# VH-VL binders against FAD synthase (ribL), part 14

Target 1, 153 residues: FAD synthase (ribL), of Halorubrum lacusprofundi (b9lsn4)
Amino acid sequence: MTRVVAQGTFDLLHPGHVHYLEDAATYGDELHAIVARRTNVTHKPAPILCAEQRRDMVAALTAVDEAHLGHPEDVFVPIQRLDPDVIVLGFDQHHDEADIAAALAERGIDCRVERASGRDPRYEDELLSSGDIVDRILKQRGSDCDGAREGQR
Key: E = the ipSAE of ESMFold2; O = the ipSAE of OpenDDE; V2 = 0.75 times the mean of E and O plus 0.25 times the DockQ between their complexes.

## First folded at step 8 (VH-VL; framework fv_ofatumumab)

Design f1 (from c5 with heavy chain K98R, light chain Y53W; at its last look DockQ between E and O 0.82; V2 from the best seeds 0.00; counts 0 for: pae E 2.7 > 2)
Fold by ESMFold2, look of step 8:
Structure f1 (fold): chain C 153 residues (1-153), chain A 123 residues (1-123), chain B 107 residues (1-107)
Amino acid sequence: as target 1 above (153 residues)
Amino acid sequence: EVQLVESGGGLVQPGRSLRLSCAASGFTFKDYAMHWVRQAPGKGLEWVSTISWNSGTIGYADSVKGRFTISRDNAKKSLYLQMNSLRAEDTALYYCARDMGYKSSWPYGMDVWGQGTTVTVSS
Amino acid sequence: EIVLTQSPATLSLSPGERATLSCRASQSVSYYLAWYQQKPGQAPRLLIYDASWRATGIPARFSGSGSGTDFTLTISSLEPEDFAVYYCQQGSDFPYTFGQGTRLEIK
């Protein structure tokens, strides 16, 4: 049995997430997803949804056998517990395969590192990022004057 | 309302067997790991056994390994504990508990508990 | 077996005071630690999971901290309903284990 790990924030789920997890699942028999806690990255927005909700949604996906909450500071803690055969990085994830492999070796984890393919758009109105979804919501449902008080009439 | 109801406790002689049941309602039973936890009169909590949502991971306390068997029937929304070769030290209130982790073999915490069923092992 | 040792065994305090309860593991449990409260005649109530995350409906005065072998439950300002027995429990590896409990009693 070959155990695969994927990891990510998985905020507002979109077809890019599904593709990543489906592609990761092809590397083995069981796919375990690690769902990051809130990021501490100050240069981009925090996730919209809480980690527990994001994990539950990922766990419900057909490609995913189990989903787990990540460690707030050290992404390798749940990886050590899982002891996987393969880690699959997301197409756009910034981490270098060599850096991940070095960190795994330092921790004594015998695990292959791979990277998933990207997803091409399939449908005319498809949204493939959390940012695109948020932008669409704001355009269709948002208002700059919502809740503003009018002057005395 | 999320609810767990234990049954099957009673007074038995040492060396005999009992089977505990736990009936679940108000949640999707098949998606959650389940635990048995016991508490001897006036004592602390003791973990007894865990079964994952898909029955792929099962664990027992050393004190009961080989004598107790945990099982589940997802169609009947029921958890079981078969207790063989009972000893006086097995006397306790037995709780059924749900782990909060949706479709997870890793426990996070037991967020729903039954009221317990009493097992007394005495001559 | 991972042994969880709670201290103190009994803690006597008054409402409004700060309670600090300790749980020490015999080997690392990473952050896979939960805290429970139990009142006489009742089932335990989950307070904290993953060392520091409050369960649903738990007041903000309860907080957990620690990782590895040393963990702390803090109640920032005791309310009358907080006087109970508290247990820590590890879910790192089988067999899962509870600490022996800390009884928090009114002075």
Scores: ipSAE 0.488, ipTM 0.838, lowest interface PAE 2.7, mean pLDDT 90
Fold by OpenDDE, look of step 8:
Structure f1 (fold): chain C 153 residues (1-153), chain A 123 residues (1-123), chain B 107 residues (1-107)
Amino acid sequence: as target 1 above (153 residues)
Amino acid sequence: EVQLVESGGGLVQPGRSLRLSCAASGFTFKDYAMHWVRQAPGKGLEWVSTISWNSGTIGYADSVKGRFTISRDNAKKSLYLQMNSLRAEDTALYYCARDMGYKSSWPYGMDVWGQGTTVTVSS
Amino acid sequence: EIVLTQSPATLSLSPGERATLSCRASQSVSYYLAWYQQKPGQAPRLLIYDASWRATGIPARFSGSGSGTDFTLTISSLEPEDFAVYYCQQGSDFPYTFGQGTRLEIK
């Protein structure tokens, strides 16, 4: 049985996330998704949603067998516990495959590192990043009065 | 309302068997790991057994291994504990508890508890 | 098995005081540590999970800290309803284990 791990913030789930996780699932028999804590998200704005909510949403996806919360400080703690055969990095994740592989080796984890493919937009107005979604929301709803905002929820 | 209700407890002699049940309501039972925890009179909490949401992961305390069997029926939203070869030291209030983890084999914490069912093993 | 040792066994304090409860593991449990509160005649209540996260509905005066082998539950200012028995529990490895409990009593 081949265990696969995917990691990410998974804030405001979009088709890009689905593609990533579906692609990751192809690398093995069981896919575990690790949802990053806010403390580990340093290269982009903090997620809008709490980790628990993000986990629950990810866990609901067909491609995902289990979803886990990441460690608040050390990203390798849950990886070590899962002892995966394959770690699949997101297409646009900043981590270098070789660096991750080296870090895993140092921890005695025999795991190969792969990278998922990117996804192209299927529609002209399709948004494939959480940041773009936030920007769209601000642009369309940012000027709305509190009462108007409540009506659109 | 999220609720767990234990049943099946009673007074039995050593060597006998009991089957405990836990009926879940108010949540998607099939998505959560479940636990049995017991508490002897005037004593602390003792973990007994865990079963993951898909029954893929099961664990037992050493004190009950080979004697107790945890199982679940997701269609009936029920958790079970088959207790065989009961001993005096098995006397306790038995709680069923939900793990807060959603579709995870990892435990996070038991966030929902029943009121427990009492098992008394005495000659 | 991983043995959790709680200290002190009994803590006598007054309302408004700060309570500090310790839980030590015989080996590392990472951050897979939960805290529970139990009052007489009641089922336990989850306070903290993953060492430092408050469960839903838990007041802000409760906080958890620590990782590895040393954990602390802190109640910043005790309320009358906080006097109870507190248990730590590790979920790192089977068998899951509880500490023996700390009884927080009113002075």
Scores: ipSAE 0.367, ipTM 0.820, lowest interface PAE 1.6, mean pLDDT 92
ESMFold2 (binder alone), look of step 8: mean pLDDT 94; pTM 0.957

Design f3 (from c5 with heavy chain A33G, light chain G91Y; at its last look DockQ between E and O 0.82; V2 from the best seeds 0.00; counts 0 for: pae E 2.5 > 2)
Fold by ESMFold2, look of step 8:
Structure f3 (fold): chain C 153 residues (1-153), chain A 123 residues (1-123), chain B 107 residues (1-107)
Amino acid sequence: as target 1 above (153 residues)
Amino acid sequence: EVQLVESGGGLVQPGRSLRLSCAASGFTFKDYGMHWVRQAPGKGLEWVSTISWNSGTIGYADSVKGRFTISRDNAKKSLYLQMNSLRAEDTALYYCAKDMGYKSSWPYGMDVWGQGTTVTVSS
Amino acid sequence: EIVLTQSPATLSLSPGERATLSCRASQSVSYYLAWYQQKPGQAPRLLIYDASYRATGIPARFSGSGSGTDFTLTISSLEPEDFAVYYCQQYSDFPYTFGQGTRLEIK
């Protein structure tokens, strides 16, 4: 049996996440997703949602057999516990495949490193990032906390 | 309200069998792992067995392996422990516990416990 | 099997004091460790999971720390309801195990 690991923040879920996980699942028989803790998200804005909620949402996706919380300091801890055959990086993840492979070798983990394909937009108004969703919300709803005072007529 | 209710405890002679049940309510039983934990009178907690949400991962304490069998019936929202070849050292209060991990074979913590059912093994 | 050794066996303190409870594993459990509280005649209550994360409804005065083999539960300012027995439990590898408990009693 071939065990695949995918890793990400998975904040506000969007079709890019679903594509990544579906593509990762094609590399083996079981897909395990590792959901990053807030402390490990250093290359983009901090996630809106807590790690436990994000993990539960990922665990509910059809492509995902199980989802796991990441380690707050050492991202390889859950990978070592899983002992996967394949790790699939996201299309735009900044990590170098060679650096990941070296880190796995240092830990004695015999694991291939692959990278998922990208996702093209399929719908006119589709949002493919958590950041874009947040921006849309702020644009449409971000000034409605205390309504403007009515002018006198 | 999440609840777990154990039943099936009693007084039995060594070498006999007993089956414990745990009825679950207030949560989607099929999506969570379950545990049996026991506590001998005046003693600490002892993990007995774990079964994952999909039954794909099952573990037993060494002291019960080969004698006890954990199982679940998701349609009846029930957890079971079949205890064969009982010994005096199996005497304890047996707790049923729910794991907090949604659709996870890895435990994260037993967030809901029953009140326990007493098993006494003596002749 | 991974043995968890808790110390001290008994800790006598007054309300308002800080409690520090130790759990030491015979081999690394990474951070796969939980803490439970048990009051007389009651089922255990989950306090901390994955070494340092509070379970739902647990007051902020409870905190967990450590990784590998050495873990600590800290109660920053004891309340009367905190006097109980505390257990650590590892779920790194089967068989899962509990420590023998630390009894936190009122002085």
Scores: ipSAE 0.522, ipTM 0.858, lowest interface PAE 2.5, mean pLDDT 91
Fold by OpenDDE, look of step 8:
Structure f3 (fold): chain C 153 residues (1-153), chain A 123 residues (1-123), chain B 107 residues (1-107)
Amino acid sequence: as target 1 above (153 residues)
Amino acid sequence: EVQLVESGGGLVQPGRSLRLSCAASGFTFKDYGMHWVRQAPGKGLEWVSTISWNSGTIGYADSVKGRFTISRDNAKKSLYLQMNSLRAEDTALYYCAKDMGYKSSWPYGMDVWGQGTTVTVSS
Amino acid sequence: EIVLTQSPATLSLSPGERATLSCRASQSVSYYLAWYQQKPGQAPRLLIYDASYRATGIPARFSGSGSGTDFTLTISSLEPEDFAVYYCQQYSDFPYTFGQGTRLEIK
């Protein structure tokens, strides 16, 4: 059995995440998704949803066999526990395959590193990032929140 | 309301068998790992056994290995502990507990406990 | 097996005081450690999981810290309902093991 690991924040799940996980699943027999803790998400704004909720949502996806919470500090701790055969990076993840491979080797983990394909928008207004979703929500509903606050004053 | 209810405890003689049951309600039973933990009178907690949500991972304490068997029936939302060759040291209150992890063989702690069922092994 | 040793065995404090409970593992359990509270005649209640995360409904006065072999449960200001027995548990490797418990009693 080939165990595959995918990692991400998976905040406000969108079709990009689904594509990533589906692609990742093609690399083996069992896909484990590791959901990053808020503490180790430093390259972008903190996720809107808590890690547990994000995990549960990811776990509900057909492509995912199991979802796990990541380590609060060291991304390799859950990887070591899972001992995967393949780690699949997201298309837009800012990790270099060679760097990850080297880091795995240093830890004695025999795992190959792959990268998932990207997904193009299928619809004109399709949003494929959590940030974009947040922005749209703010643009469309932000004024409503301000109005509701003014009405309670 | 999430609830676990243990049953099947009782007084038995050494060498006998007993089967404990745990009835789950209020949550999607099939999606969570389950545990048995026991507590001897006036003593601390002792892990007995774990079964993952898909039964793919099972573990036993050394003290019960070869004698106890954990199993589950997801359709019945029930957890079981078959206890064979019971010993005096098996005397305890037996808790069933739900794991926090959703569809995970990776445990995250036991977030829901039953009230326990008492097993007494005595001559 | 991984042995968890809790200290002190008994801790006598008054309401309002800070409680610090220790759990030491015989080998590294990474962050795979939980804390439970048990009151007399009751089932245990999960307080902390993954060493430092509060379970749902757990008051903010409870906090967990540590990794590897040394872990701490802290109650910043004791409430009357906090006097109980506390257990740590590792779920890093089979067999899962509990500490022997710390009894927090009212002074």
Scores: ipSAE 0.606, ipTM 0.882, lowest interface PAE 1.0, mean pLDDT 93
ESMFold2 (binder alone), look of step 8: mean pLDDT 94; pTM 0.957

Design f4 (from c5 with heavy chain M100W, light chain A51T; at its last look DockQ between E and O 0.71; V2 from the best seeds 0.00; counts 0 for: pae O 3.8 > 2)
Fold by ESMFold2, look of step 8:
Structure f4 (fold): chain C 153 residues (1-153), chain A 123 residues (1-123), chain B 107 residues (1-107)
Amino acid sequence: as target 1 above (153 residues)
Amino acid sequence: EVQLVESGGGLVQPGRSLRLSCAASGFTFKDYAMHWVRQAPGKGLEWVSTISWNSGTIGYADSVKGRFTISRDNAKKSLYLQMNSLRAEDTALYYCAKDWGYKSSWPYGMDVWGQGTTVTVSS
Amino acid sequence: EIVLTQSPATLSLSPGERATLSCRASQSVSYYLAWYQQKPGQAPRLLIYDTSYRATGIPARFSGSGSGTDFTLTISSLEPEDFAVYYCQQGSDFPYTFGQGTRLEIK
C-alpha cells in the first residue's frame, strides 16, 4: 500500500487546494494531509482560521483519507510518524525537491518527492488564494479605510 | 448536547464474560475515535482500548489483550467492549470516551466522557 | 509499553500559588501528550493536548510544556476549583498509557 503525504496551510479553502490534494492522491492509495500550525506559516500572512478548523475542513475532502495537525516547529515530526512512500509538494511551494529528499534521507525515510500540477482559473471571477478571498471580503464587506495615515475608530 | 451512556456492568465471578455498551448521542458518531478507560477503586486511570473512526486502527492495553474485544456499530451509534475470562484485577469503573479528532486515527484527547459503568469481579 | 511517571505524588499548595506538575516518559512520546483533571466522583476533564494546546473552555492559567520524555503542567495562580488529581496521558504509540496521577491538595 502506497501512502502519500501533502502539506500546506489550507486556510480559506479554494479550488487550488482541492486540485493539489486530488492530484496528490493520484500518487498512491492513501492520502494524508498535514495542516500547518500558525507558527510554521512565515512565508505569507498568518492564516485567518485556527489549525483545528483547517484540519477538519481538509479531513472532509473526498480526496483526503486523513488530515493531521502539524508540529509547531518541525514539519518532519508528523511525516516520521506517517512514514510515507511519497511526498507531493504543492505546485507553487518554494521548496527544492532535492533539499526535501535529502532531509528525508537524513531521517531514514524512504520516500519519493513529487510536485503537483497547478490549477488555472476556470470561471469568471474565480479566486484561487486565501489572500485573494480576504482581499475581496475587505473590499466588499469591510469598513472603508478613511485615514491616509492610519485607520480611525 | 453530546452524551455517552455506558451500560452492562455488574457483579460476576472470575472466568465469566460481560459485554459493555456505550450509547452515543449529540454528535456524528461515525466520524470520531472511541476509547474505553477504566479506574479501579481508589486507583488511577488505565487506558483499556481504542477503535478509530473507520475501525481501521484498534489497540488494547497489554493487561486485556486477547481477552477483551472493542467494536463499534456506527448505524446504532454504539461502542462495545466484550470482556472474556474476567479476573479480579478487572474490577473497575469503566468509562466510554470520545476523541475530539474529526476523522482521525491519531488520538488528540478525550473531550467527552460517560458516567461509567461498574464491573465487579469477585468470587 | 511506555510508562509515564508523575511527580510529585502529592502537591500541597494554597490558592494563588503556582503549581508545577511533572510527567516523565520511559521513552520518547514526541509531543503527543495530554493532561487531564479529575475531581472526586467525576469523569476526567481534558485540559491540554499535544503538549501545550489548551482544550476548549480551559482557562489560560493552565499551560503545558515539554517534549520527548519530559513534560510539565503549570497552573500559574491556583483557584479553589483547581484542587484535584491530574493525569498525563501519551497518544504516541499503542498501548496508550496514563501516568499514576498527582494529587493537588489544599495546604
Scores: ipSAE 0.684, ipTM 0.886, lowest interface PAE 1.5, mean pLDDT 92
Fold by OpenDDE, look of step 8:
Formats: sequence, structure tokens, C-alpha cells
Structure f4 (fold): chain C 153 residues (1-153), chain A 123 residues (1-123), chain B 107 residues (1-107)
Amino acid sequence: as target 1 above (153 residues)
Amino acid sequence: EVQLVESGGGLVQPGRSLRLSCAASGFTFKDYAMHWVRQAPGKGLEWVSTISWNSGTIGYADSVKGRFTISRDNAKKSLYLQMNSLRAEDTALYYCAKDWGYKSSWPYGMDVWGQGTTVTVSS
Amino acid sequence: EIVLTQSPATLSLSPGERATLSCRASQSVSYYLAWYQQKPGQAPRLLIYDTSYRATGIPARFSGSGSGTDFTLTISSLEPEDFAVYYCQQGSDFPYTFGQGTRLEIK
């Protein structure tokens, strides 16, 4: 049995996440998703949703066999525990495959590193990032919030 | 509301067997790991056994290995503990507990507990 | 097995005071440490999981900290209902283990 690990923030799930996890699942027999904690997210704004909620949502996806919370400080702790055969990086994740491979080797983990394919938008108005979704929400609903605040004054 | 109800406890002689049951309600039972934890009278908590949501991971305390068997019936939303070769030191209140993790392979946290069922092993 | 040692065995304090409970592991448990509260005649209640996360419905006066082998449960200002026995538990490796408990009693 080939165990695959995918990692991410998975905030405000969108079709890009689904594609990533589906692609990751093709690399083995069992897919484990590791959901990053807020403390692990340093390269982008903090996630809107708590880690537990994000985990539960990811776990509900057909492509995912199991979902896990990441370690608060060390991303390799869950990896060591799961002892995967393959780690699949997201298309747009900033981690370098060689860097991850080297880090795994240093830790005695025999795991190959792959990268998932990207997904193109299928619709003109399709949003494939959590950030874009947040921006859309603010643009469309931000005025409503301002109006509500003015009404309470 | 999440509810766990233990049953099957009682007074037994050493060497006998007993089967505990835990009926779960108020949550999707099949998606969560379950635990047995016991507490001897006037003593602290002792972990007994864990079974993951898909039964892929099972653990036992050394004190019960080879004698106790944890199992689950997802259709019946029930957790079981088959206890064989009971000893006096097995005397305790036995709690059934739900794990907090949804479809998690790391089921170590008990977020909801039953009221327990008492097992007394005495000659 | 990983042995968890809690200290002190008994802590006598008054309402309004700060309580600090310690849990030390014989080896590293990373962050897989939980805290439970148990009142007489009741089942345990989860307070903290993964070292520092409060369970649902747990008041903000409860906080957890630590890593590796040293962990702390803090109650910033004790309420009358907080007097109970507190257990730490590690979920790093089987067998899972509990500390022996700290009894928090009213002075």
C-alpha cells in the first residue's frame, strides 16, 4: 500500500483544493491530508477558519481518506508519524521539491516528493484561491457591513 | 446533543468475562475514533483502549493486552469492550469516550465522555 | 510508556487567585497533550487539547502551554466551580497515559 500525503491550509475550500487533493490521490492507494495550523501559515494571510473546521471539511472530500492537523511548530512531525511513501506538493506551494527531499532525508524519512498539477479556471468568474474569495466577499458584502454599522450608531 | 451511554458492568469473579457496550448518539459515530478509559475507586484515570474511526488503528494498555478486545459496530453506533480473564485490578468505572477528531488517524483526545459503567471483580 | 508527572499533588487556593498546574513527561510528547477536569461523581471534561487549544465551551480563564516534556495549565482567576481534579494526558504514542492528577482545593 502506497501512502500519500498532501499538505495545505485549505481555507475556504474551492475547486483548486479539490483538484490538488484529487491529483495527489493518484500517486498512491491512500491519501492523507495534513491541514496546517495557523502558526504554520507564514507566507500568506492567516486562515479565516480554524484548523479543526478546515480539517473536517477536507476529511469530507471523497479523494481524502484521512485528514490530520499539522504540528504547531514542526511540519515534519506529522510526516514522520504517517511515514508516507509520497508527498505531493501543491502546484503553487512555495516549497522547493529538492529542499523538502533534503529535509526528509536528513530525518531518515524515505519518501519521494512530487508536485500536483495546476488547475485552470473553467468559468470566467471562477475563484480558485481563498484570497480571491475573501476579496470578492468584501467587495460584494463589505458595503452591507458598513451599512449595518451605521444603523447601529 | 452528543451522548454516550455505557452498559454491561457488574460484579464478576476473577477469571470471568464481561462485555461492555457503549451506545452513541448525537453525532456521526462512524467518523470518529472511540476510547475506553477506566478509573479505579479513589484513583486516577487510566487509558484502556482506542479504536480509530475505520478500525485501522487499535491500541491497548499493557495491563489489558491479550485479555481485552475493543470493537465497534458503526451500523448500531456502538462501541464494545470484551474483557476476558478479569482480575481484581480491573475493578473500575469504565468510561466510553468520543475522540474530537473527524476521520483522524491520531485519535488521542476525548471530548465527550459517558457516565461510565462499573465493573467489580471480586472473589 | 511515557510517564506523566503532575505537580503539585494538591493545590490549595482561593477564588480569584491564579492557579498553575504542571505536567512533565518522561520523554517528548511534542504537542500532543490534553488537560481534563473532573469533579466528584462526574465524568472527566476536556479542557485543553494539543497543548493550548481550548475545547468548546471552555472559559477563556483556562489556558495551556508548553512543548516536548514540560506543560502547564493555567487558570487565570479561579471560580468556585474550578475546584476539582485535573489530569494531563499524552496522545503522542501508545500506550496513551494520564498524569496522576492535581487536586485543586479551596483554601
Scores: ipSAE 0.026, ipTM 0.676, lowest interface PAE 3.8, mean pLDDT 91
ESMFold2 (binder alone), look of step 8: mean pLDDT 93; pTM 0.947

Design f5 (from c5 with heavy chain Y102F, light chain S52R; at its last look DockQ between E and O 0.80; V2 from the best seeds 0.57)
Fold by ESMFold2, look of step 8:
Structure f5 (fold): chain C 153 residues (1-153), chain A 123 residues (1-123), chain B 107 residues (1-107)
Amino acid sequence: as target 1 above (153 residues)
Amino acid sequence: EVQLVESGGGLVQPGRSLRLSCAASGFTFKDYAMHWVRQAPGKGLEWVSTISWNSGTIGYADSVKGRFTISRDNAKKSLYLQMNSLRAEDTALYYCAKDMGFKSSWPYGMDVWGQGTTVTVSS
Amino acid sequence: EIVLTQSPATLSLSPGERATLSCRASQSVSYYLAWYQQKPGQAPRLLIYDARYRATGIPARFSGSGSGTDFTLTISSLEPEDFAVYYCQQGSDFPYTFGQGTRLEIK
């Protein structure tokens, strides 16, 4: 049996996340997703949702056999426990496949590294990032710094 | 209200069998791993067995392996422990416990426990 | 089998003091460690999972730390209801094992 790992933040779920996980699932028989904890999310805004909620949402997706919480400091800990045959990187993830494979081999994880395809927008006005979703919410429902929601009228 | 209610304990002679049951309510039973944990009188906690939400991962303590069998019936929201070839050292209060992990084979922690059912193995 | 050794076996303290309870694993369990509290005649209560995360409803005075083989449960200021037996448990590898317990008692 071929065990596949995918990894990501998976904050506000969007079709890009679903595509990534569905594509990753095609590489093997079981797809295990690792959901990053807030500590692992560097160089970008902290996730809106807590890791446990994000993991539960990912675990509910049809393509995902199991979802796991990531280690707060070392992203390889859950990968080592899984000992996967394939790791599928997200389309946008900035990593060289060979470098990742070498890092895994150093830890005794002999594992093929692949990269998922991207998802083209399918609908006008479709949002394919958690950041875009947050921006849309703030634009449509956020208050300015002086504003408050008026009473009922 | 989330509840676990164990039953099937009792007094039994060594070498005999018992079947413990655990009735679950108040949560989606099929989505969570379940555990049996026991505690001998005046002693600490001992993990006995775990079964994952889909029954795909099952583990036993070395002291019970080959004698005890964990199983679940998701339609009846019930967990079972078949205990064969019972020994005096199996005497304990047996707890049923729910793992907190939604659709997870990895245990995170047992967030809901039953009241336990007592098994006494003596001649 | 991974053996969890808790120390001290008994810790005698007064309300308001800080309690520090240790759990050492015979081999690495990464961070797959939980802490439980048990009072006489009651089922155990989950306090901490994945070494450091409080379960729902657990007061902020409880905190967990550590990774690998060495773990600590800290109670920053003891309340009367905190006097109980505390167990660590690893969920890294079968068989999942408990430590032998630390009894936290009123001095």
Scores: ipSAE 0.626, ipTM 0.878, lowest interface PAE 1.9, mean pLDDT 91
Fold by OpenDDE, look of step 8:
Structure f5 (fold): chain C 153 residues (1-153), chain A 123 residues (1-123), chain B 107 residues (1-107)
Amino acid sequence: as target 1 above (153 residues)
Amino acid sequence: EVQLVESGGGLVQPGRSLRLSCAASGFTFKDYAMHWVRQAPGKGLEWVSTISWNSGTIGYADSVKGRFTISRDNAKKSLYLQMNSLRAEDTALYYCAKDMGFKSSWPYGMDVWGQGTTVTVSS
Amino acid sequence: EIVLTQSPATLSLSPGERATLSCRASQSVSYYLAWYQQKPGQAPRLLIYDARYRATGIPARFSGSGSGTDFTLTISSLEPEDFAVYYCQQGSDFPYTFGQGTRLEIK
């Protein structure tokens, strides 16, 4: 049985996440998704949703067999516990495959590193990032929140 | 309301068997690992067994290994503990507990507990 | 098995005081440590999971810290309802194990 690990923030799930996880699932028999804690997210704004909620949402996806919370400090701790055969990086994740492979080797983890394919928008106005979704929400609903605050004053 | 209700406890003689049941309600039982934990009178907590949500991972305490069998029926939302070859030291209040992890083989923590069922093994 | 040793065995304090409970593991359990509270005649209650995260509904006065082998449960200001027995539990490896417990009693 080939165990695959995918990792991400998975905030405000969108079709890009689904594609990533589906692609990751093709690399083995069992897909485990590791959901990053807020403390692990340093390169982008903090996720809107708590890690537990993000985990639950990811776990509900057909491609995912199990979802796990990441380590608050060390991303490799869950990987060591799961002892996967394959780690699949997201298309847009900044980590280099070779760097991850080296880090795994240093830890005695025998796991190959792959990268999932990207996903292009399929229709107009499709949003494939959590950030874009947030921006859209702010643009469309942000004015309403300001109006509601003015009415309560 | 999330609830666990244990049953099947009783007084038995050493060497006998007993089957405990735990009925779950108020949550999607099939998506969570379940645990048995026991507590001897006036003593601390002792982990007995764990079964993952998909039954893919099972663990036993050394003290019960080979004698106890954990199982689950997701359709019936029930957890079981078959206890064979019971010993005096098995005397305890047996708790059924839900793990907080959704569709995870990892134990995060037991966030829901039953009230327990008492098992007394005595001659 | 991983042995968890809690200290002190008994802690006598008054309401309003700070309580510090220790749990030491015989080997590293990473962050796979939970804390439970048990009152007489009641089932245990989950307080902390993954060493530092509060379970749902747990007051902010409860906090967990630590990683590896040394863990601490802190109650910043004791309330009357906090006097109970506290257990740590590791979920790093089978067999899962509990500490022997710390009894927090009213002085």
Scores: ipSAE 0.351, ipTM 0.803, lowest interface PAE 1.9, mean pLDDT 92
ESMFold2 (binder alone), look of step 8: mean pLDDT 94; pTM 0.958

